# Designs tried in a protein design chat: VH-VL binders against Pseudouridylate synthase PUS7L (pus7l). Part 17

Target 1, 228 residues: Pseudouridylate synthase PUS7L (pus7l), of Danio rerio (Zebrafish) (Brachydanio rerio) (q1l8i0r370to597)
Amino acid sequence: GFVNYYGPQRFGSGSCVQADQVGLALLKENMEASVKLFFTPEDDDDLQNKAKRHFLHTGNAKESLVLMPAYKARERLMLRALHRYGSGQEGCTRGWLSLPHSMRVFYLHSYCSRVWNQAAKYRLQKLGFKPVQGDLVWAEPVKGLKDATEELSAPQIHVVTSDEEKNEVFSLDQVILPMPGNSVKYPENLLGQWYQDRLAQDGLESCRFRVTPLKLNVPGCYRPLLAK
Short names: E, the ipSAE of ESMFold2; O, the ipSAE of OpenDDE; V2, 0.75 times the mean of E and O plus 0.25 times the DockQ between their complexes.

## First folded at step 13 (VH-VL; framework fv_socazolimab)

Design n2 (from m4 with heavy chain Y101E; at its last look DockQ between E and O 0.70; V2 from the best seeds 0.00; counts 0 for: pae E 2.5 > 2)
Fold by OpenDDE, look of step 13:
Structure n2 (fold): chain C 228 residues (1-228), chain A 120 residues (1-120), chain B 109 residues (1-109)
Amino acid sequence: as target 1 above (228 residues)
Amino acid sequence: EVQLVESGAEVKKPGSSVKVSCKASGGTFSDYAISWVRQAPGQGLEWMGYIIPIYGTAYYAQKFQGRVTITADESTSTAYMELSSLRSEDTAVYYCARGDEWTDYYFDYWGQGTTVTVSS
Amino acid sequence: QSALTQPASVSGSLGQSVTISCTGTSSDVGGYDYVSWYQQHPGKAPNLMIYDVSNRPGVSNRFSGSKSGNTASLTISGLQAEDEADYYCSSYTSSDTLVFGGGTKLTVL
């Protein structure tokens, strides 16, 4: 099978829009940095990019707003907020709050998705193409409990044991990896350590994946390593 | 063309739960937020919440927090809305809706609606 | 959450123009440009007519949207018989909630 990577659309369509970096800045609650990243210009010399460059160069939200095309609704709302509240931590926070929730959380998911992709690559490179001890798989629904009220019980995660590895009980297509969040389990092997190290590298070792000022919460999720 | 097809009409008793399905076809499913909106008879529209299928994370209006559960199955391109502790006031047509990528504040595609009747 | 305020009904003659208002607060219509308009025929799902106050997603140029203060407006020019429907406005709110108006019944005379 193919590795079930998140698509590049999750990280932005252009080389210049680093949605994951915006997400990282937000997770760190560095609002000023996140706003600057939000206004990262592309190489094009159109009005929107001129406006972005102007803002980054001058910090003048008012002037940048005048330059920003009308069809760039999100950017205009951000600039309007910055003009009103300033471009400091608080002003930038207000800027983000001027965007819909789905748009805000997009950036957090972008970061988390990138980490997942990297994790998947690492998993295959370092731990091979068979399930190993410490890998995560879905627990098989106990067939017999017919009557259990379909309470959407969160699928149970099972950690592959040494015996299961030896006996090849599972296949690689059953292996799942967590997208980082506050409500996921991590593998109990080198991959788990990698997640910890990777997050620490980004200064997120103690991250709760909540950005309270922006009312954002990322519980995380599980994604199969391989696509069917 | 993107189509959203919802499950059939439901008649429920007070205190019970209802689960409505919304199957999407004609486009990508995972990258678009699916929202649920209901409309009581002769009343306006009411937003309930949305889910991003690829992440499986749902967000709810405060009014429905704790009583509504929105889920999605990517393999079948189907979203679900479960409403528990049903009341007569929950009698409505329930719509699934989708907007543009990463948008949850306007909807250019709608299901046909599912009528849920709550009666003793 | 309180619905946005719309007139219960409006009427216009064929070929004329009508305007439907949608009034909110500074926490919704007045605070954001996330105003949308929907057309709904009897027994049908709503159809998106306008988003972001004035954008048309491939809809007839007879439909236009605007906003001033806490009031958004939908203008329908050159009224046609098929325009007879219910119209709903919506707005994003500071509480990260989408709210709708009570709806306006448009009658074409």
Scores: ipSAE 0.729, ipTM 0.881, lowest interface PAE 0.8, mean pLDDT 91
Fold by ESMFold2, look of step 13:
Structure n2 (fold): chain C 228 residues (1-228), chain A 120 residues (1-120), chain B 109 residues (1-109)
Amino acid sequence: as target 1 above (228 residues)
Amino acid sequence: EVQLVESGAEVKKPGSSVKVSCKASGGTFSDYAISWVRQAPGQGLEWMGYIIPIYGTAYYAQKFQGRVTITADESTSTAYMELSSLRSEDTAVYYCARGDEWTDYYFDYWGQGTTVTVSS
Amino acid sequence: QSALTQPASVSGSLGQSVTISCTGTSSDVGGYDYVSWYQQHPGKAPNLMIYDVSNRPGVSNRFSGSKSGNTASLTISGLQAEDEADYYCSSYTSSDTLVFGGGTKLTVL
């Protein structure tokens, strides 16, 4: 199979070119930085980029809204909120709250997807092309008694043991890696230490993967190392 | 070309669970929020929550917290909604729906609806 | 929590214009520009007619949307027989939820 990287669209659309960096600023609850990153202009001289530059230069949300093209709905909503509530920490928080939940949480996922991609690359470079002790795989469902309605077990995570590595019990296509979050288990090997160090590099060593002022929670998930 | 196809009608007893599937075909699945909306007989529409399949994170309306589980399986391009502890008030048509990427508040593609009947 | 208020029914003759109202509060219709309108024929899934208050997703320009304060409006001009259906509004809320109106039955005379 092929490595299951998150594609480049997860890190920006034509309207937001630094989505993962916006996500990092939000995880650190630096709302002012997150809004400045949200308004990062491209190297074009069209109307939307003129409006973004005007805002970054002047801080004047009302004037910037007049310049912002009508189809730029997210940018216009942010500017309207900044005009109403100001451009400080609280006003930027209100600005984010004016966007739908799915659009706010997108930026956090963008950051976490970047870390996942880096983890996948590191895992292959350092741990090779076979499952090793400490890798994660899906566990078999737990057997149990059934009542009049079927009750199904939830998927669980199993950590590959030394014996299972020796006996080649699993194959590489069964290996899963976590997307960072508050409810995931990390590998119990060199990759697990890498996750810890990588998050610490960005100042997230104690991150809860919640941005309570924005009603955002990122529990994380697991993604197969190899695509089908 | 893009289609959302839901599983067939279900008749359930009070206290049981139901799991409705929603298979996407003719287009990209993983990048779109999949939302669930229900409609009781003779009543209006009621939003239940959404999931973004590639990230596996689901978000729910407060009314359904603790009883609904929304999941997705990228490999089969299928989303699921499971509602537990069924009551007669849960009798409804259950729709899956989709908008633009990341959109959780308007929907231009809808499944055909799955009728769930809860009766003793 | 709050349902959006729509009239139970409206009617109009072929070729006429009708307007359906959708009244909420400052926590939904009044506080956001995330209002949508859906048409639903019997036994069918809803069909999106308007989103973001006034945007059409490739539907006839006979359908137009607007809002003022806490009230959104759907106007259908040049009524045709196929316009006979139920119409629902929806709005995003400050609780990060979506609420729908109770629905309006449009009868074309």
Scores: ipSAE 0.466, ipTM 0.749, lowest interface PAE 2.5, mean pLDDT 87
ESMFold2 (binder alone), look of step 13: mean pLDDT 91; pTM 0.927

Design n3 (from m4 with heavy chain W102F; at its last look DockQ between E and O 0.53; V2 from the best seeds 0.00; counts 0 for: pae E 2.3 > 2)
Fold by OpenDDE, look of step 13:
Structure n3 (fold): chain C 228 residues (1-228), chain A 120 residues (1-120), chain B 109 residues (1-109)
Amino acid sequence: as target 1 above (228 residues)
Amino acid sequence: EVQLVESGAEVKKPGSSVKVSCKASGGTFSDYAISWVRQAPGQGLEWMGYIIPIYGTAYYAQKFQGRVTITADESTSTAYMELSSLRSEDTAVYYCARGDYFTDYYFDYWGQGTTVTVSS
Amino acid sequence: QSALTQPASVSGSLGQSVTISCTGTSSDVGGYDYVSWYQQHPGKAPNLMIYDVSNRPGVSNRFSGSKSGNTASLTISGLQAEDEADYYCSSYTSSDTLVFGGGTKLTVL
């Protein structure tokens, strides 16, 4: 099968806004940095990019707002907030709050998705193409409990044991990787350590994946390593 | 053409649960948010919540918090809405609707609606 | 959750223009320009007409949206018989929720 990567649309294309970097800044609650990243201009010399450049160069939200095209609703909302509340930590926080929740959380997801992609690559490079001890798989629904009220019990995660590795109980297509969050289990092998190290590298070793001022919470999720 | 096809009509007793499905076709499922909106007979539209299938994260209106569960299966491009502890007031047409992942506050495609009747 | 306020009904003659208002509180609508409008014919699902206050996703130019203060407006020019329907406004709120107006029944005379 193919590696089940998150698509590039989650991170932005080319020299465009590095959504993952915005997400990282938000996770660090560096609102000023996040807003600057939000206004990262593209190489194009259109009106929106001129407006972005102007803001980054001058910090003048009012003037930038005048330049920003009407169809750039999100950017205009941000600039309006910055004009009203300033471009400091608080103003930037207000700026983000002027955007829908789904848009705010998108940036966090973008960061987490990038980490997942990197994790997938690492998993295959370092641990090979067979399930190994410490890998995560979905626990098989115990067939017999017919009557269990379909309480959407969160699928149980099983950690592959040494015996299961030896006996090849699972296939690689059953391996799942966590997208980082506050409610996921990490593999109990080199990959798990990699996650920890990767997050630490970004200064997120103690991250709860919550940005309270923005009402954002990222519990994480599991994604199959391979696509069917 | 993008289509959202919902499951058939349901008749339920008070206190029971209902699960409505919404299958998407003609486009990418994972790149969009699926919302659920209901409409009681002769009443207006009421937003219930939405899910981002690719991340499995769902958000709910406060009114339905704790009573509604929205899920999605990417492999089948199907979203689900389960409403528990049903009451007569829950009698309505339930719509699934697609919104852009970045702009999930408006819906460009709608399902045909599923009628849920709650009666003793 | 408090719905946006719409008139219960409006009417207009063929070829005329009508305006439907959608009013929210400062906490509901005032902070965002995320106003959408939907058209719903009897027994049918709603259709998106306007988003972001004034954007038309391939909809007739007879439909236009505007906003002043806490009131968004849908204007339908050159009324046609087919325009007879219920119209709903929606907005994203400061509480990170989506709310709909109560709906407006448009009658074409």
Scores: ipSAE 0.495, ipTM 0.803, lowest interface PAE 1.8, mean pLDDT 90
Fold by ESMFold2, look of step 13:
Structure n3 (fold): chain C 228 residues (1-228), chain A 120 residues (1-120), chain B 109 residues (1-109)
Amino acid sequence: as target 1 above (228 residues)
Amino acid sequence: EVQLVESGAEVKKPGSSVKVSCKASGGTFSDYAISWVRQAPGQGLEWMGYIIPIYGTAYYAQKFQGRVTITADESTSTAYMELSSLRSEDTAVYYCARGDYFTDYYFDYWGQGTTVTVSS
Amino acid sequence: QSALTQPASVSGSLGQSVTISCTGTSSDVGGYDYVSWYQQHPGKAPNLMIYDVSNRPGVSNRFSGSKSGNTASLTISGLQAEDEADYYCSSYTSSDTLVFGGGTKLTVL
């Protein structure tokens, strides 16, 4: 197959600021930086971008709201909150809370998706094209008596052993990589160390992948290295 | 253009589980929140939760946490809702629904609904 | 389980206007501009009529939405026989959930 990278739209459609940069600021709970990044203008002369420039240059949310086109509902709600509560940490937090959960969490997922892409590239360059000890695969469900609902247990993560590597028990299309979060298992090899180092580079070595002021939680998930 | 097609009606006993599928066609799948809404006979609508398939994580209404699993399969453009520990009160029509790009709070496309009947 | 209060029924004659109310709290209708309205004919899935309080998704301009304080309203003008249906409002909440009203049966006389 081919590598199952997250595509460019997951990082936003803007040319100057990508959604993963907003996500990083949110994970660090720097609400002022996150709002500044949210309002970074494109290199256009349209009314939306004039309103963003006006806000970044003047800090005047009311005047910027007058300039912001009506169809930019999210931007207008953010500016409305900044006008009511100020543009400091509290006002920016209130601004984010005025947006639906899906749009707030999108930015956190965008950051985590960037890390996943980099992990996939690193894994192939460093560990090659066969499963190795410490890689993750889906475990086979434990077969036994069905429960009262007649359903099997949920899939679990299995760590590839040295014997399984030697005996080539798995193929590369079975290898999965975690998207960072608070409820995922990381590979038990050089890739696992890479995840730790990569998050530390952004100051996220102790990150809980929760942004409590915004009521956000990122448990993470697993994504196959190769697409079908 | 965009169409959501759900799996067929099901009859279940209390204590069992049900898994409803929702296949999307006529548009992109992975970047749209797929939400689940149910409607008991003669009653109103009740929101259950959503998933955005590209990120693979689901978010649930508090009432259903621990009993509902929402998943998605990008390769088949199909979302799933599994409800466990069924009770008679879970008898309802189950809808999948979606809105605009990354939108979890209004739905302009709905599945036809899947009737789930829970009785002994 | 309905957090939003709608009248159980409303009626109007052909060609007249009718308004359906949807009352919540400052934690939903009053605190957000994420109110939607759905029309549901018997045996059918809901159909989106209004979102974001007043936006129409390509439906007739006979349907209009508004909000004042904690109350949203759906107004249907030029009432037609086909408008006879159940109508539900919904709102985003401060708990990051979506809630629906109990529904209003519109009867066209």
Scores: ipSAE 0.506, ipTM 0.764, lowest interface PAE 2.3, mean pLDDT 87
ESMFold2 (binder alone), look of step 13: mean pLDDT 91; pTM 0.930

Design n4 (from m4 with heavy chain Y101L; at its last look DockQ between E and O 0.64; V2 from the best seeds 0.00; counts 0 for: pae E 2.2 > 2)
Fold by OpenDDE, look of step 13:
Structure n4 (fold): chain C 228 residues (1-228), chain A 120 residues (1-120), chain B 109 residues (1-109)
Amino acid sequence: as target 1 above (228 residues)
Amino acid sequence: EVQLVESGAEVKKPGSSVKVSCKASGGTFSDYAISWVRQAPGQGLEWMGYIIPIYGTAYYAQKFQGRVTITADESTSTAYMELSSLRSEDTAVYYCARGDLWTDYYFDYWGQGTTVTVSS
Amino acid sequence: QSALTQPASVSGSLGQSVTISCTGTSSDVGGYDYVSWYQQHPGKAPNLMIYDVSNRPGVSNRFSGSKSGNTASLTISGLQAEDEADYYCSSYTSSDTLVFGGGTKLTVL
């Protein structure tokens, strides 16, 4: 099978949009940095990019707003908020709050998706193409409990044991990897350590994946390593 | 063509729960947000919440917080809305609607609606 | 949560133009340009007509949207019989909630 990577669309459109970096800044609650990243210009010399450059260069939200085309709704809302509340931590927070929730959480997911992709690559490079001890798989639904109220009980995660590895009980297509969040389990092998190290490198070792000022929460999820 | 097909009509008693399904076809299920909107008889539209299937994260209107659960199954391209502790006021047509991943504030495709009747 | 305010009904003759207003409070609509309009025929699901105040997703150019202050407007020009329907405005609020207007019944005379 193919590695089940998150597509580039999850990281924004265009070579210059670093949605994952915006997400990282938000997770760190560095609102000023996140806003600057939000206004990262592309190489094009169109009006929107001129407006972005102007903002980054001058910090003048009002002037930048005048330059920003009408069809750039998100950017205009952000600039309007910045003009009203300032471009400091609080103003930037207000700027983000001027955008819909889905738009805000997108950036967090972008970062987490990036980490997942990297994790998948690492998993295959370092741990090979067979399930190994410490890998995560879905627990088989116990067939017999017919009557269990369809409460979509969160699928139970099983950690592959040494014996299961030896006996090849599972296949690689059953291996799942967590997207980082506050409600996921990590593998109990080198990959798990990698997640910890990777997050630490980004200064997120103690991250709860909640941005309270923006009402954002990322519980995480599990994704199969391989696509069917 | 993108289609959202919802489950059939439901008749429920007060205090019970209802689960409505919405199956998407003709497009990429994971790249969009699925919202649920209901409409009581002769009344307007009311937004309940949305889910991003690829991440499994749902967000709810405050009014329904704690009583509604929105889930999605990517393998079947199906979203679900479960509403518990049903009341007569919950009698409505329930719509699933698709929104852009970036924007969950407008909906370009709608299900046909599921009528849920709550009666003693 | 308080719905956006729409007139209960509007009417117009064939070929004429009508405007439907959608008014919110400053806390509801004033800070956002996330206004959408939906058309709903009896017994049918709503259809998206306008998003982001004035954008048309492949709908007839007879439909146009605008906003002034806290009031968004849907204008339908060249009224046709098929335009008879309920129209709903929607907006995203500062409380991270999507709200709809009460709906406007358009009658084509």
Scores: ipSAE 0.565, ipTM 0.831, lowest interface PAE 1.2, mean pLDDT 90
Fold by ESMFold2, look of step 13:
Structure n4 (fold): chain C 228 residues (1-228), chain A 120 residues (1-120), chain B 109 residues (1-109)
Amino acid sequence: as target 1 above (228 residues)
Amino acid sequence: EVQLVESGAEVKKPGSSVKVSCKASGGTFSDYAISWVRQAPGQGLEWMGYIIPIYGTAYYAQKFQGRVTITADESTSTAYMELSSLRSEDTAVYYCARGDLWTDYYFDYWGQGTTVTVSS
Amino acid sequence: QSALTQPASVSGSLGQSVTISCTGTSSDVGGYDYVSWYQQHPGKAPNLMIYDVSNRPGVSNRFSGSKSGNTASLTISGLQAEDEADYYCSSYTSSDTLVFGGGTKLTVL
């Protein structure tokens, strides 16, 4: 196996598009910044990029809509909302709501996927190439220790113990790392502290990973460190 | 060539569960919304929800919230839909479907459909 | 929340044009440009004919879509025998869901 990094499709198309930065702005509920980042032009001199530059230079959504190619439906709907409701926080919020849910949630997960990639790199550089105490692995299903009225419903996370590290109970291909969200457990070692510090660097130390004005929720998930 | 192939027909009793698989081929899997749509006999189409596999989080129509679970396995390029507490009105053909990258509202690729019959 | 309203059936003769309507509300058809049309032959999966109100995904130019207010329309010109099928519209909604119309059976005379 090799490291299971999230690839470039998760961060948008084009060399200047930084979908994770749009996601960060949304997580902070800075809707004006998120829209400006959404309209970041490429260096190309085509019609869509001319329209994006016009919007960033003038703030005039109506004029930018006239310039935006017809096939760019999502950009046009955003500009239409900005024209109708203004370019402030409320207008930008309504602009995002005009886009499909999948497109809105994509940006949030793009940011979280960037953090996952950085966590994977840090984990290998700092904690090495064997499972260590505090790493996460999938737990085996457990029956018989729960009362008869409970149902096992979700995959369970097991934290590697010091004895399990010493006895080499697990292998590196079993190690999983969380993509940040509101429903994941973080490693109980230096990597866990790294996640906390990394989110704090972006002002997300108390983030609930919800963007209520956009009806968005990011539970997080777990991804194997190594690809098959 | 993008292709979605679903698991075979099933006959179920009321109160049980069914899990339909949808294997994707001919393109990347992880970045496409996989949606589930059903069609009862003589009825129209009903949207049930979707998942984008790389996020592992599904989103559901209100009508099915609490009874449906949509999952994906990136390693096998397979999505799953599980419907629990089956009733006779759940008798339908269940389709998986997808559109363009990150698209959850139109579908140019459909599975062949899986007939689920709920009968005592 | 409400299903989109389509006529139960329409008929047209070979070579004529027909229009199928799809009426929703301001919270779906009227509020979004995310309207699609599907053709479904008996025993087959739906086939996408129109998306984003008027875009064709490589299908015949005899199929065209439009909308006005809360009503979307599919127009099929130059009717052929193989156009006989059920047609469904769909729309994105303000609840971040997708809703379908009840379907229209097209009979070619």
Scores: ipSAE 0.518, ipTM 0.775, lowest interface PAE 2.2, mean pLDDT 87
ESMFold2 (binder alone), look of step 13: mean pLDDT 90; pTM 0.926

